Miniprotein binders against q96jn8r1131to1294. Designs and how they scored, part 29

Target 1, 164 residues: q96jn8r1131to1294
Amino acid sequence: TLEFLENHGKNILLSNGNRTATRVASYNQGIVVINQPLVPQLLVQVRIDFLNRQWTSSLVLGVITCAPERLNFPASACALKRAAWLLRGRGVFHNGLKICEKFGPNLDTCPEGTILGLRLDSSGGLHLHVNGVDQGVAVPDVPQPCHALVDLYGQCEQVTIVNP

## First folded at step 3 (miniprotein)

Design vD2
Fold by ESMFold2-Fast, scan of step 3:
Structure vD2 (fold): chain B 164 residues (1-164), chain A 83 residues (1-83)
Amino acid sequence: as target 1 above (164 residues)
Amino acid sequence: SKEDLALKLLELYLKALDLVYKGASEEEIRKLLEEVVKIAEELGDEHLIEEAKAALEAFERGDLDLLLKYIWKALLHADKLLE
């Protein structure tokens, strides 16, 4: 039942029943959002399908607490100044500001085939999962409702939603 | 004057940083970096010319970290010209 919303960045093409997102141009305009709220205990997972090594930075992963169906997406997720908690490289960002310097693995170096997951615990803590391994709480007490967001930035040109 | 060109170069580099941060189109960033190269050539400073061309080359290769490194080097060098 999990799909990417039809409202997405302008360089995105959805396929495979809206479960695969491909960025077809440039390095930006690649934001996609999951169609259902991230409720506690739901693990949302995406697999990195294709990396274009001509770029150095890679995908951004996180949550937004605004309604995504009519949102006018900026060119990159890090330009979201409100209602966004993002994982980029090794950092955790909120409201465009870095709130943690080193969390989990460097997202800019994850190879093709890596499965990245987002999950809320029972206390509202946002967890990152990498190939099934819980990296711990990246953001405590995320406001509800929230929606999982992936920014196919830079190297990352294709992701697919995968089931647990 | 050389000071006017150096100030324009600084302004263009600061605009380039803003465009990169905002995730502007690659065409917009490329045009700005090409303008920076032209201004550096008008200034005739070999160091600024080298940095401007290196920044453009890094961008064309998709190396945004290297682009930022060369922009920063150029800002430091241009600032010294205004001492």
Scores: ipSAE 0.000, ipTM 0.174, lowest interface PAE 14.3, mean pLDDT 82

Design vD3
Fold by ESMFold2-Fast, scan of step 3:
Structure vD3 (fold): chain B 164 residues (1-164), chain A 83 residues (1-83)
Amino acid sequence: as target 1 above (164 residues)
Amino acid sequence: SKDDLAYKLILLYLKAWELVEKGASEEEIRKLLEEVVKIAEELGDEHLIEEAKAALEAFERGDLDLLEKYILKAFEHAYKLLE
């Protein structure tokens, strides 16, 4: 079964059998990683449970190609300068560099209850799913193995893993 | 880079304060201060974020003395990041 890894950002509290992540302080230090590699056709989904509208930006979603079990996470996912492909707002970022200006919906405006999914296709393309709808290929040819990452940044203070 | 973001934050604050002194559009000043909040969040520095949000709130209340105070505090912290 899918769970969040015990190695996570310092402000995270895991509950519900490590399937719910809550950021209990501040706006950052909220990175969580799924406990198994994102292999082709596996759909990993999280639901946005709680948004704190005091903050401007919201969650970041993506993949890393380094081993997450012992990784010392930075304050935010966008500070990852190696082995990271991230979706933030409407942008797609590779190692901190914006590689696509406008992809899918604006993640800063997704309401509570939104279900966000990540999936690799058979050609290594990374797909974003929003409420069950495939948004297309955000990143082609993702190196493997890779791991699904969620950064509970800013507004997003709680997410829960949901099954397809 | 983080240095580039820190410089951008400083320049946006300087532009916002210049507009305040000239009595320019409230909307233009608000947009610059909102951009500062976004840059501070991207930098991920707790002090810069608190100061940026406090500066925006002070401006919304029309407290220009308090706005100046938070801009100066933000300069202190941003310049330390550049060291």
Scores: ipSAE 0.000, ipTM 0.128, lowest interface PAE 17.4, mean pLDDT 84

Design vD4
Fold by ESMFold2-Fast, scan of step 3:
Structure vD4 (fold): chain B 164 residues (1-164), chain A 83 residues (1-83)
Amino acid sequence: as target 1 above (164 residues)
Amino acid sequence: SKDDLAYKLIELYLKALELVEKGASEEEIRKLLEEVVKIAEELGDEHLIEEAKAALEAFERGDLDLLWKYILKAFEHAYKLLE
């Protein structure tokens, strides 16, 4: 069953059987990772539970291809300089470098209650789903194994894993 | 005083830009930009707060052009406070 790993950013508190992640301080140190590899056809979904509009940016999500169980997470996911493909705002980032200027909706403006999903297709393409709607391939040919990552950055202070 | 805080904000931004140019650690630069946000909040000026947060987030994003844009706007507003 899907849960957030016990290894997470310093400002995270896990609850609800490790299915809810809350950032309890500041705006950063909020990275969480799903406990199972993102295999083709697995749809991993999180719901945005709480937004604090004191900050201008919001959550980041994507995949990492390194082992997450003992990883020393940086303050923000965009500081990951290897093995990371991330969706932030309207951009797609690989290891801190923007590789696509505009993909899908602006993640900085998704309201509370939005359900965001990550799925690999049969060709290894990473898809973003927003409230059940497939946005298309954000990243083709993702190396495997890979792990779904959510960074509760800025506005986004709480997310919960939801099942399809 | 508010003038002292405005000068400190300007000083921290100048230091952050110097560290960016030198290729200093992201952690070191981030700490300076976080301190700028704290000082902007103490000043209570909405424009400086918004610009400080935008500059920090631009840096986290790796968008150095946007970082420069917001620092420049913050200088304009901070110097206006000193008038």
Scores: ipSAE 0.000, ipTM 0.312, lowest interface PAE 13.0, mean pLDDT 85

Design vD5
Fold by ESMFold2-Fast, scan of step 3:
Structure vD5 (fold): chain B 164 residues (1-164), chain A 83 residues (1-83)
Amino acid sequence: as target 1 above (164 residues)
Amino acid sequence: SKEDLAIKLIRLYVKALLLVEKGASEEEIRKLLEEVVKIAEELGDEHLIEEAKAALEAFERGDLDLLFKYIIKALRHALKLLE
């Protein structure tokens, strides 16, 4: 069963059997990681539960290639640099660089109730799913093993893991 | 003059606090805090430089309580320059 790891950003509170993550302070320090490696064909999905419009940007989704169980998480997923491939807004980012513009919908404008998914295909391509719809390959050839990551940044203060 | 730079630094800090309170973009707030660091460096006051850098770092970490603490310290130091 999929759960968020007990190791997470300092502003996170886990509940609902570690399937719901709530950011209880500020706008950052909200990184959570799924407890199982993202193996090919596994679809990991989270639902946006609560948005605080006090902030401008919103959640970041992606993968990390370092071991997450004892990692000291930075304030934002973007600080993970080489270890992370991230979807933020409409951009795809790796190592501080925007490697793709205008991929999928704008994550900063997804409403409460949106279900966002991550999946690796058999060739190691990372796919984004939005409300059940595959957006295509955001990142080709992701190194393995990797883990699905959600950064509850800015507006997004709560997400819950949901089954397909 | 030093007085003009101190006034500008105070105005930027006040603007940053208002933007934090109204939930403005993180990029706008970061830009203001970066500008404060530059002004503190132009003033050449070691305490103002340390406080400005610490405020920016606290903001990047999402520690708003620490951000406010450093801004208050910096405002006290800057106001002394106007005496």
Scores: ipSAE 0.000, ipTM 0.192, lowest interface PAE 11.8, mean pLDDT 84

Design vD6
Fold by ESMFold2-Fast, scan of step 3:
Structure vD6 (fold): chain B 164 residues (1-164), chain A 83 residues (1-83)
Amino acid sequence: as target 1 above (164 residues)
Amino acid sequence: SKEDLAEKLWELYFKALLLVYKGASEEEIRKLLEEVVKIAEELGDEHLIEEAKAALEAFERGDLWLLLKYIYKALEHADKLLE
């Protein structure tokens, strides 16, 4: 079964069999990583459970190609300058460099209850799914192995893995 | 504390992104950039100060991509000061 790894940002508390991640302090230090590599056709989904409107930006998600089990996470996913492909706001970022201006919906405005998914196609293309709808290829030819990452940044204080 | 200042700098970064995407006024963006410079000065690192000022200069030149690049560099260096 899919779970969040025990190695996570220092403000995270895992619960519900490590399927729910809650950021218990501040607005950062909220990176979590899925326990299994994102292999082709595996759909990893998280639901936004709680938004705190005190903050302006929200959840970031994507993949990393480094081993996550003992990685020393930075305060925010946007500080990952190596082995990272991230979706933030409307942008797609590779190692801190914006490679696409507008892809999918604005992640900073997704409401509570939104289900966000990541999947690799058979050619290694990274897809974003929003409430079950495939948004298309955000990143072609992602190196493998890679792991799905969620940064509970800003407004997003809780997510739960959904695999019904 | 230095950690509190770095956390504020992270929040300002994402606020800058939202202001750019919303098409906010030049005055609102300038105020945010001035806050970034002030926080860099309070942290006291010469590299952070230089990068924050470069971001403001890029904005004055109308180079929005370069503006965000330098804000990001300032954030990365702020994190290093806390290690």
Scores: ipSAE 0.000, ipTM 0.119, lowest interface PAE 17.8, mean pLDDT 79

Design vD7
Fold by ESMFold2-Fast, scan of step 3:
Structure vD7 (fold): chain B 164 residues (1-164), chain A 83 residues (1-83)
Amino acid sequence: as target 1 above (164 residues)
Amino acid sequence: SKDDLALKLILLYYKAWELVEKGASEEEIRKLLEEVVKIAEELGDEHLIEEAKAALEAFERGDLDLLEKYIMKAFEHAYKLLE
């Protein structure tokens, strides 16, 4: 079953059998990665458990194409650039550049209880799911293997994998 | 003198954003943004002072989108001072 890798950002504490990630300090150093590659048809889902409204922006999610098991994580996912395709706010980012201005709902405004999902289609397109609703293709032709990533940035201090 | 300060402010903002993108130390980025506030105050331009303080506050709140927004506004105003 799906779990967060034990290699994670320094402000993360894993619990609930490595299915819950909590950021215990500051607003950054909160990157977690799913324990197996995102293969076509696999839907990886996380639920937003706790938002601290002291901070302004919120979680980032997406995929990385580098091996995560011994990666030295940067302070934020946005520093990963070439190896990462990220959804932040309403934007889609790659190589430090916003490649899509407005995609799906604004991730900075999703309330506690929101379930966010990532899935690859059969053509390698990366899809975002929000509360079970497919938002469409955010990124076409994602290189494989790739790994689902969540950055518990800003407001988002806790997420839990939603799986059997 | 005034042009030198405006150029220094622009270069510090480039450096601060570069460090943000590289995931550098929060303390290093904060120090640069604090220096930007000081330089804006020395220039005495109301818009640059407000933008510099807003950028630092956005960074401290973990709002990278707002930080980028205020850096871009500061570039616009600082370039106008270089004439």
Scores: ipSAE 0.000, ipTM 0.257, lowest interface PAE 12.2, mean pLDDT 82

## First folded at step 4 (miniprotein)

Design w10
Amino acid sequence: DPEDLAKKLIELFKKALELVEKGASEEEIRKLLEEVVKIAEELGDEELIEEAKAALEAFERGDLELLRKYIEKALEEAEKLLE
ESMFold2 (binder alone), alone request of step 4: mean pLDDT 82; pTM 0.768

Design w11
Amino acid sequence: SKEDLAKKLIELYKKALELAEKGDPEEEVRKLLEEAVKIAEETGDEHLIEEAKAALEAFERGDLDLLRKYIEKALEHAEKLLE
ESMFold2 (binder alone), alone request of step 4: mean pLDDT 83; pTM 0.784

Design w12
Amino acid sequence: SKEDLAKKLIELYKKALELVEKGASEEEIRKLLEEVVKIAEELGDEYLIDFAKLALEWFEDGDLDLLRYLIEAALEEAEELLE
ESMFold2 (binder alone), alone request of step 4: mean pLDDT 80; pTM 0.761

Design w14
Amino acid sequence: SPEFEEAMRRAEEFIKRFEEALKEGNPETAEKYLREALEQLKIAVEIAKELGDPELLKRVVELLRRLAELAEEHGFPEIAKEAKKLAEEIEKEAQRLE
ESMFold2 (binder alone), alone request of step 4: mean pLDDT 90; pTM 0.909

Design w15
Amino acid sequence: SPEFEEAMRRAEEFIKRFEEALKKGDTETAEKYLREAKEQLKIAEEIAKELNDPELLKRVEELLRRLAELAEELAKELGL
ESMFold2 (binder alone), alone request of step 4: mean pLDDT 88; pTM 0.857

Design w16
Amino acid sequence: SPEEIRKLFEEAEKLLEEAKKLLKEAEKTGDPELIKKAVELFEEAVRKYEEAIRLAKEGNPEEAKKLAEEAEKLAREAKKILEEALKKL
ESMFold2 (binder alone), alone request of step 4: mean pLDDT 80; pTM 0.757

Design w3
Amino acid sequence: DPLEKAKELIEKAIELAKKGDYEGARRLLEEALEIAKEAGDPELIAQILYLLAIVERLAGNPEKAIELLEEALKLAEEAGNEELAKRIRELLEELKK
ESMFold2 (binder alone), alone request of step 4: mean pLDDT 87; pTM 0.861

Design w4
Amino acid sequence: SDEEREKLRELARRAEELLRRAEEAGDEELARKARELYERALELLERGDPEEARRLLEEALRLAEEAYRRAEEREREERK
ESMFold2 (binder alone), alone request of step 4: mean pLDDT 76; pTM 0.700

Design w7
Amino acid sequence: DEREELLKKLEELSREAIELARKGNFEEAKKKFEEAKKIAEELGDEVAIAIVLFNIALLYKYMGDEEKAKEYLKEAIEIAEKAGDERLLKEAKKELEE
ESMFold2 (binder alone), alone request of step 4: mean pLDDT 81; pTM 0.770

Design w8
Amino acid sequence: SKEEELFKRAEELAKEALELLEKGDYEKAAELYLEAAKLALEAGNPELAFEYARKAIELAKKSGNEELLKEAEELLEKIKEELGDEEGAKKAEELLKEI
ESMFold2 (binder alone), alone request of step 4: mean pLDDT 78; pTM 0.724

Design w9
Amino acid sequence: DPKEELFKRAEELAKEALELLEKGDEEKAAELYLEAAKLALEAGNPELALELARKAIELAKKSGNEELLKEAEELLEKIKEEK
ESMFold2 (binder alone), alone request of step 4: mean pLDDT 84; pTM 0.820

Design x1
Amino acid sequence: SMKVTIEIRTDDPEEFKKALEELIKLAKELGAEVRYEIDGNTLRIEVRGIPEEALKKFAEEVEKLAKELGYKVEVRIEED
ESMFold2 (binder alone), alone request of step 4: mean pLDDT 84; pTM 0.809

Design x10
Amino acid sequence: SMKVTIEIRGDSPEEFKKALEELIKLAKELGAEVRYEIDGNTLRIEVRGIPEEVRKELAEEVEKLAKELGYKVEVRIEED
ESMFold2 (binder alone), alone request of step 4: mean pLDDT 72; pTM 0.653

Design x11
Amino acid sequence: SMKVTIEIRGDSPEEFKKALEELIKLAKELGAEVRYEIDGNTLRIEVRGIPEEALKKFIEEVAKLAKELGYKVEVRIEED
ESMFold2 (binder alone), alone request of step 4: mean pLDDT 79; pTM 0.749

Design x12
Amino acid sequence: SMKVTIEIRGDSPEEFKKALEELIKLAKELGAEVRYEIDGNTLRIEVRGIPEEALKKFAEELEKRAKELGYKVEVRIEED
ESMFold2 (binder alone), alone request of step 4: mean pLDDT 76; pTM 0.715

Design x13 (also named z1)
Fold by ESMFold2-Fast, scan of step 5:
Structure x13 (fold): chain B 164 residues (1-164), chain A 80 residues (1-80)
Amino acid sequence: as target 1 above (164 residues)
Amino acid sequence: SMKVTIEIRGDSPEEFKKLIEEAAKLAKELGAEVRYEIDGNTLRIEVRGIPEEALKKFAEEVEKLAKELGYKVEVRIEED
């Protein structure tokens, strides 16, 4: 069963059997990680439950290749200096460096109810799924093991893990 | 090298003048390069060219001022 790890950003509260993450303060300190490595063919999906439009930006998602169980998370995923591949807005980032200008939809504008998914293909390519639609390969040749990460940043104050 | 991006939502572009003036003053004191962008009701401030510790100090002061003026502020520290 997929659930969020109990090691998470300090503003996160887990509920619903660790399948719902709520950011209870501010706009940051909202990183959560899925409890199982992202292995090929596993589709990890989260639904955007609540957006607070007082904030400007929204969620970030991607993968990290370091062990997450005891990791001290930074205030935002963008501050991860190594072992991180992230989707933010329309961009793809590796360790903070933009490696693709425009990929998929703008994550800062996805409405409540949107289901976002991450999946590795058989060649190690990281795919983004949006409401069941494969957006293509955002990152080729992701090192393994890797772990799916969601940063409940800005507008996105709640997500829930959903089954495919 | 690092940069800081600060994003502030307001009701109108005219509201951002005091924030821009104070950010420019602080950037000059720290020797930082600063850029501003207004897109609708959002002010984006990018600051670079100084050590990460000084960038954090810049961000803290601008965030404090924006909050005193009643704004919600997002700060990202990222690779330039």
Scores: ipSAE 0.161, ipTM 0.610, lowest interface PAE 3.9, mean pLDDT 87
Fold by OpenDDE base, second read of step 6:
Structure x13 (fold): chain B 164 residues (1-164), chain A 80 residues (1-80)
Amino acid sequence: as target 1 above (164 residues)
Amino acid sequence: SMKVTIEIRGDSPEEFKKLIEEAAKLAKELGAEVRYEIDGNTLRIEVRGIPEEALKKFAEEVEKLAKELGYKVEVRIEED
């Protein structure tokens, strides 16, 4: 069963059998990690449940290749300095550095109800799915094992893991 | 090192006086370097030179004020 780990950002409250994450304070400290590592061809999805429009930025999606249970989370995913591949806005980032300018839809403008998915292909490519549509390979070769990460940042105040 | 960038969207550039004053005050208190830019109805505040926790404090206080004034805010904490 896919759940968020108990090791999470300080402003996160887990509910719904740890399948729902809610950021209950500020705009940051909202990182959560899904318990099961990504395996090839399996789609992991989260739904944006609630957006606070006081902010312009939104959630960050990605993967980490370090042990998530022992990770000391920074205030935001963009501050991760190692073992992190992230999607923010339309950009792809590796260890905090932008490695791709334009990829997929702008995550900062995805509305409530949007279902975002991550999937590894057989070649280790990390795919982004948006409402069931494969947006292509965001990261061509991701080390395994890796875990899906969601940073409830800015507008994004609640997400829920959903089945494909 | 890290920096914080805050983008605030208002209705007019004249509205940002209080925000700029507060930001300047906070930056001084924290010993931070602060930069301002107004582009149309958008105010950008960039702060650096202090630890991440202090940057967070700065951002939180400015965002609070901005929200109280009814503005939309974007905050980024990132590598300098």
Scores: ipSAE 0.013, ipTM 0.295, lowest interface PAE 7.7, mean pLDDT 90
ESMFold2 (binder alone), alone request of step 4: mean pLDDT 87; pTM 0.861

Design x14
Amino acid sequence: SMKVTIEIRGDSPEEFKKALEELIEKAKELGAEVRYEIDGNTLRIEVRGIPEEALKKFAEEVEKLAKELGYKVEVRIEED
ESMFold2 (binder alone), alone request of step 4: mean pLDDT 82; pTM 0.776

Design x15
Amino acid sequence: SMKVTIEIRGDSPEEFKWALEELIKLAKELGAEVRYEIDGNTLRIEVRGIPEEALKKFAEEVEKLAKELGYKVEVRIEED
ESMFold2 (binder alone), alone request of step 4: mean pLDDT 81; pTM 0.781

Design x16
Amino acid sequence: SMKVTIEIRGDSPEEFKKALEYLILLAKELGAEVRYEIDGNTLRIEVRGIPEEALKKFAEEVEKLAKELGYKVEVRIEED
ESMFold2 (binder alone), alone request of step 4: mean pLDDT 83; pTM 0.796

Design x17
Amino acid sequence: SMKVTIEIRGDSPEEFKKALEELIKLAKELGAEVRYEIDGNTLRIEVRGIPEEALKFFAELVEKLAKELGYKVEVRIEED
ESMFold2 (binder alone), alone request of step 4: mean pLDDT 82; pTM 0.793

Design x18
Amino acid sequence: SMKVTIEIRGDSPEEFKKALEELIKLAKELGATVTYTIDGNTLTITVRGIPEEALKKFAEEVEKLAKELGYKVEVRIEED
ESMFold2 (binder alone), alone request of step 4: mean pLDDT 82; pTM 0.787

Design x19
Amino acid sequence: SMEVKIEIRGDSPEEFKKALEELIKLAKELGAEVKYEIDGNKLKITVRGIPEEALKKFAEEVEKLAKELGYKVEVRIEED
ESMFold2 (binder alone), alone request of step 4: mean pLDDT 81; pTM 0.763

Design x2
Amino acid sequence: SMKVTIEIRGDDPEEFKKALEELIKLAKELGAEVRYEIDGNTLRIEVRGIPEEALKKFAEEVEKLAKELGYKVEVRIEED
ESMFold2 (binder alone), alone request of step 4: mean pLDDT 82; pTM 0.774

Design x20
Amino acid sequence: SMKITIEFRGDSPEEFKKALEELIKLAKELGAEVRFEIDGNTLRIEIRGIPEEALKKFAEEVEKLAKELGYKVEVRIEED
ESMFold2 (binder alone), alone request of step 4: mean pLDDT 80; pTM 0.750

Design x21
Amino acid sequence: SMKYTVEVRGDSPEEFKKALEELIKLAKELGAEVRYEIDGNTVRVEVRGIPEEALKKFAEEVEKLAKELGYKVEVRIEED
ESMFold2 (binder alone), alone request of step 4: mean pLDDT 62; pTM 0.515

Design x22
Amino acid sequence: MSKVTIEIRGDSPEEFKKALEELIKLAKELGAEIRYEIDGNTLRIEVRGIPEEALKKFAEEVEKLAKELGYKIEIRVEED
ESMFold2 (binder alone), alone request of step 4: mean pLDDT 75; pTM 0.689

Design x23
Amino acid sequence: SMKVTIEIRGLSPEELKKIAEEIAKLAKELGAEVRYEIDGNTLRIEVRGIPEEALKKFAEEVEKLAKELGYKVEVRIEED
ESMFold2 (binder alone), alone request of step 4: mean pLDDT 82; pTM 0.796

Design x24
Amino acid sequence: SMKVTIEIRGDSPEEFKKALEELIKLAKELGAEVRYEIDGNTLRIEVRGLDEEAIKKFAEEVEKLAKELGYKVEVRIEED
ESMFold2 (binder alone), alone request of step 4: mean pLDDT 77; pTM 0.705

Design x25
Amino acid sequence: SMKVTIEIRGDSPEEKEELKALEELIKLAKELGAEVRYEIDGNTLRIEVRGIPEEALKKFAEEVEKLAKELGYKVEVRIEE
ESMFold2 (binder alone), alone request of step 4: mean pLDDT 74; pTM 0.681

Design x26
Amino acid sequence: SMKVTIEIRGDSPEEFKKALEELIKLAKELGAEVRYEIDGNTLRIEVRGIPEEEKEILKKFAEEVEKLAKELGYKVEVRIEED
ESMFold2 (binder alone), alone request of step 4: mean pLDDT 73; pTM 0.679

Design x27
Amino acid sequence: SMKVTIEIRGDSPEEMKKLLEKLIKIAKEYGVEVRYEIDGNTLRIEVRGIPEEALKKFAEEVEKLAKELGYKVEVRIEED
ESMFold2 (binder alone), alone request of step 4: mean pLDDT 81; pTM 0.776

Design x28
Amino acid sequence: SMKVTIEIRGDSPEEFKKALEELIKLAKELGAEVRYEIDGNTLRIEVRGIPEEALKKFAEEVEKLAKKYGVKVEVRIEED
ESMFold2 (binder alone), alone request of step 4: mean pLDDT 77; pTM 0.728

Design x29
Amino acid sequence: SMKVTIEIRGDSPEEFKKALEELIKLAEKHGVEVRYEIDGNTLRIEVRGIPEEALKKFAEEVEKLAKELGYKVEVRIEED
ESMFold2 (binder alone), alone request of step 4: mean pLDDT 76; pTM 0.722

Design x3
Amino acid sequence: SMKVTIEIRGSPEEFKKALEELIKLAKELGAEVRYEIDGNTLRIEVRGIPEEALKKFAEEVEKLAKELGYKVEVRIEEDK
ESMFold2 (binder alone), alone request of step 4: mean pLDDT 76; pTM 0.708

Design x30
Amino acid sequence: SMKVTIEIRGDSPEEFKKALEELIKLAKELGAEVRYEIDGNTLRIEVEGDPEAVLKKFAEEVEKLAKELGYKVEVRIEED
ESMFold2 (binder alone), alone request of step 4: mean pLDDT 77; pTM 0.729

Design x31
Amino acid sequence: SMKVTIEIRGDSPEEELKEAKAVIKLAKELGAEVRYEIDGNTLRIEVRGIPEEALKKFAEEVEKLAKELGYKVEVRIEED
ESMFold2 (binder alone), alone request of step 4: mean pLDDT 78; pTM 0.736

Design x32
Amino acid sequence: SMKVTIEIRGDSPEEFKKALEELIKLAKELGAEVRYEIDGNTLRIEVRGIPEEALKKFAEEVEKLAKELGYKVEVRIEGSPEEK
ESMFold2 (binder alone), alone request of step 4: mean pLDDT 75; pTM 0.694

Design x33
Amino acid sequence: SPEEELKKLGKVTIEIRGDSPEEFKKALEELIKLAKELGAEVRYEIDGNTLRIEVRGIPEEALKKFAEEVEKLAKELGYKVEVRIEED
ESMFold2 (binder alone), alone request of step 4: mean pLDDT 76; pTM 0.710

Design x34
Amino acid sequence: SMKVTIEIRGDSPEEFKKALEELIKLAKELGAEVRYEIDGNTLRIEVRGIPEEALKKALEEILKELKELGYKVEVRIEED
ESMFold2 (binder alone), alone request of step 4: mean pLDDT 67; pTM 0.576

Design x35
Amino acid sequence: SMKVTIEIRVPTPEEFKKALEELIKLAKELGAEVRYEIDGNTLRIEVRGIPEEALKKFAEEVEKLAKELGYKVEVRIEED
ESMFold2 (binder alone), alone request of step 4: mean pLDDT 83; pTM 0.808

Design x36
Amino acid sequence: SMKVTIEIRGDSPEEFKKALEELIKLAKELGAEVRYEREGDELRIEVRGIPEEALKKFAEEVEKLAKELGYKVEVRIEED
ESMFold2 (binder alone), alone request of step 4: mean pLDDT 79; pTM 0.741

Design x37
Amino acid sequence: SMKVTIEIRGDSPEEFKKALEELIKLAKELGAEVRYEIDGNTLRIEVRGIPEEAIKKYAEEVEKIAKEMGYKVEVRIEED
ESMFold2 (binder alone), alone request of step 4: mean pLDDT 75; pTM 0.693

Design x38
Amino acid sequence: SMKVTIEISSEDPEEFKKALEELIKLAKELGAEVRYEIDGNTLRIEVSSDDEEALKKFAEEVEKLAKELGYKVEVRIEED
ESMFold2 (binder alone), alone request of step 4: mean pLDDT 72; pTM 0.650

Design x39
Amino acid sequence: SMKVTIEIRGDSPEEFKKALEELIKLAKELGAEVRYEYDPETNTLRIEVRGIPEEALKKFAEEVEKLAKELGYKVEVRIEED
ESMFold2 (binder alone), alone request of step 4: mean pLDDT 77; pTM 0.705

Design x4
Amino acid sequence: SMKVTIEIRGDSPEEFKKALEELIKLAKEYGVEVRYEIDGNTLRIEVRGIPEEALKKFAEEVEKLAKELGYKVEVRIEED
ESMFold2 (binder alone), alone request of step 4: mean pLDDT 70; pTM 0.656

Design x40
Amino acid sequence: SMKVTIEIRGDSPEEFKKALEYLILLAKELGAEVRYEIDGNTLRIEVRGIPEDALKFFAELVEELAKELGYKVEVRIEED
ESMFold2 (binder alone), alone request of step 4: mean pLDDT 82; pTM 0.790

Design x41
Amino acid sequence: SMKVTIEIRGDSPEEFKKILEELIKLAKELGAEVRYEIDGNTLRIEVRGIPEDALEFFAELVEELAKELGYKVEVRIEED
ESMFold2 (binder alone), alone request of step 4: mean pLDDT 82; pTM 0.794

Design x42
Amino acid sequence: EEVEIEFHFEGISEEDAKRLADKAAEIAKKLGVEYEITWDENTKTLRVRFRAPNREVAEEFIRRMEELAKELGYKVEVRIEED
ESMFold2 (binder alone), alone request of step 4: mean pLDDT 77; pTM 0.690

Design x43
Amino acid sequence: EEVEIEFHFEGISEEDFKRLADKIAEIAKKLGVEYEITWDENTKTLRVRFRAPNREVAEEFIRRLEELAKELGYKVEVRIEED
ESMFold2 (binder alone), alone request of step 4: mean pLDDT 73; pTM 0.661

Design x44
Amino acid sequence: EEVEIEFHFEGISEEDFKRLLDKLIELAKKLGVEYEITWDENTKTLRIEVRGIPEEALKKFAEEVEKLAKELGYKVEVRIEED
ESMFold2 (binder alone), alone request of step 4: mean pLDDT 67; pTM 0.555

Design x45
Amino acid sequence: GSTTYRVEIRGDDPEAFEKILELARKIAEEYGIKVEVRWEGDRLIIEVEGLDEETLRKLAEEIKKYAEELGYKVEVRIEED
ESMFold2 (binder alone), alone request of step 4: mean pLDDT 69; pTM 0.592

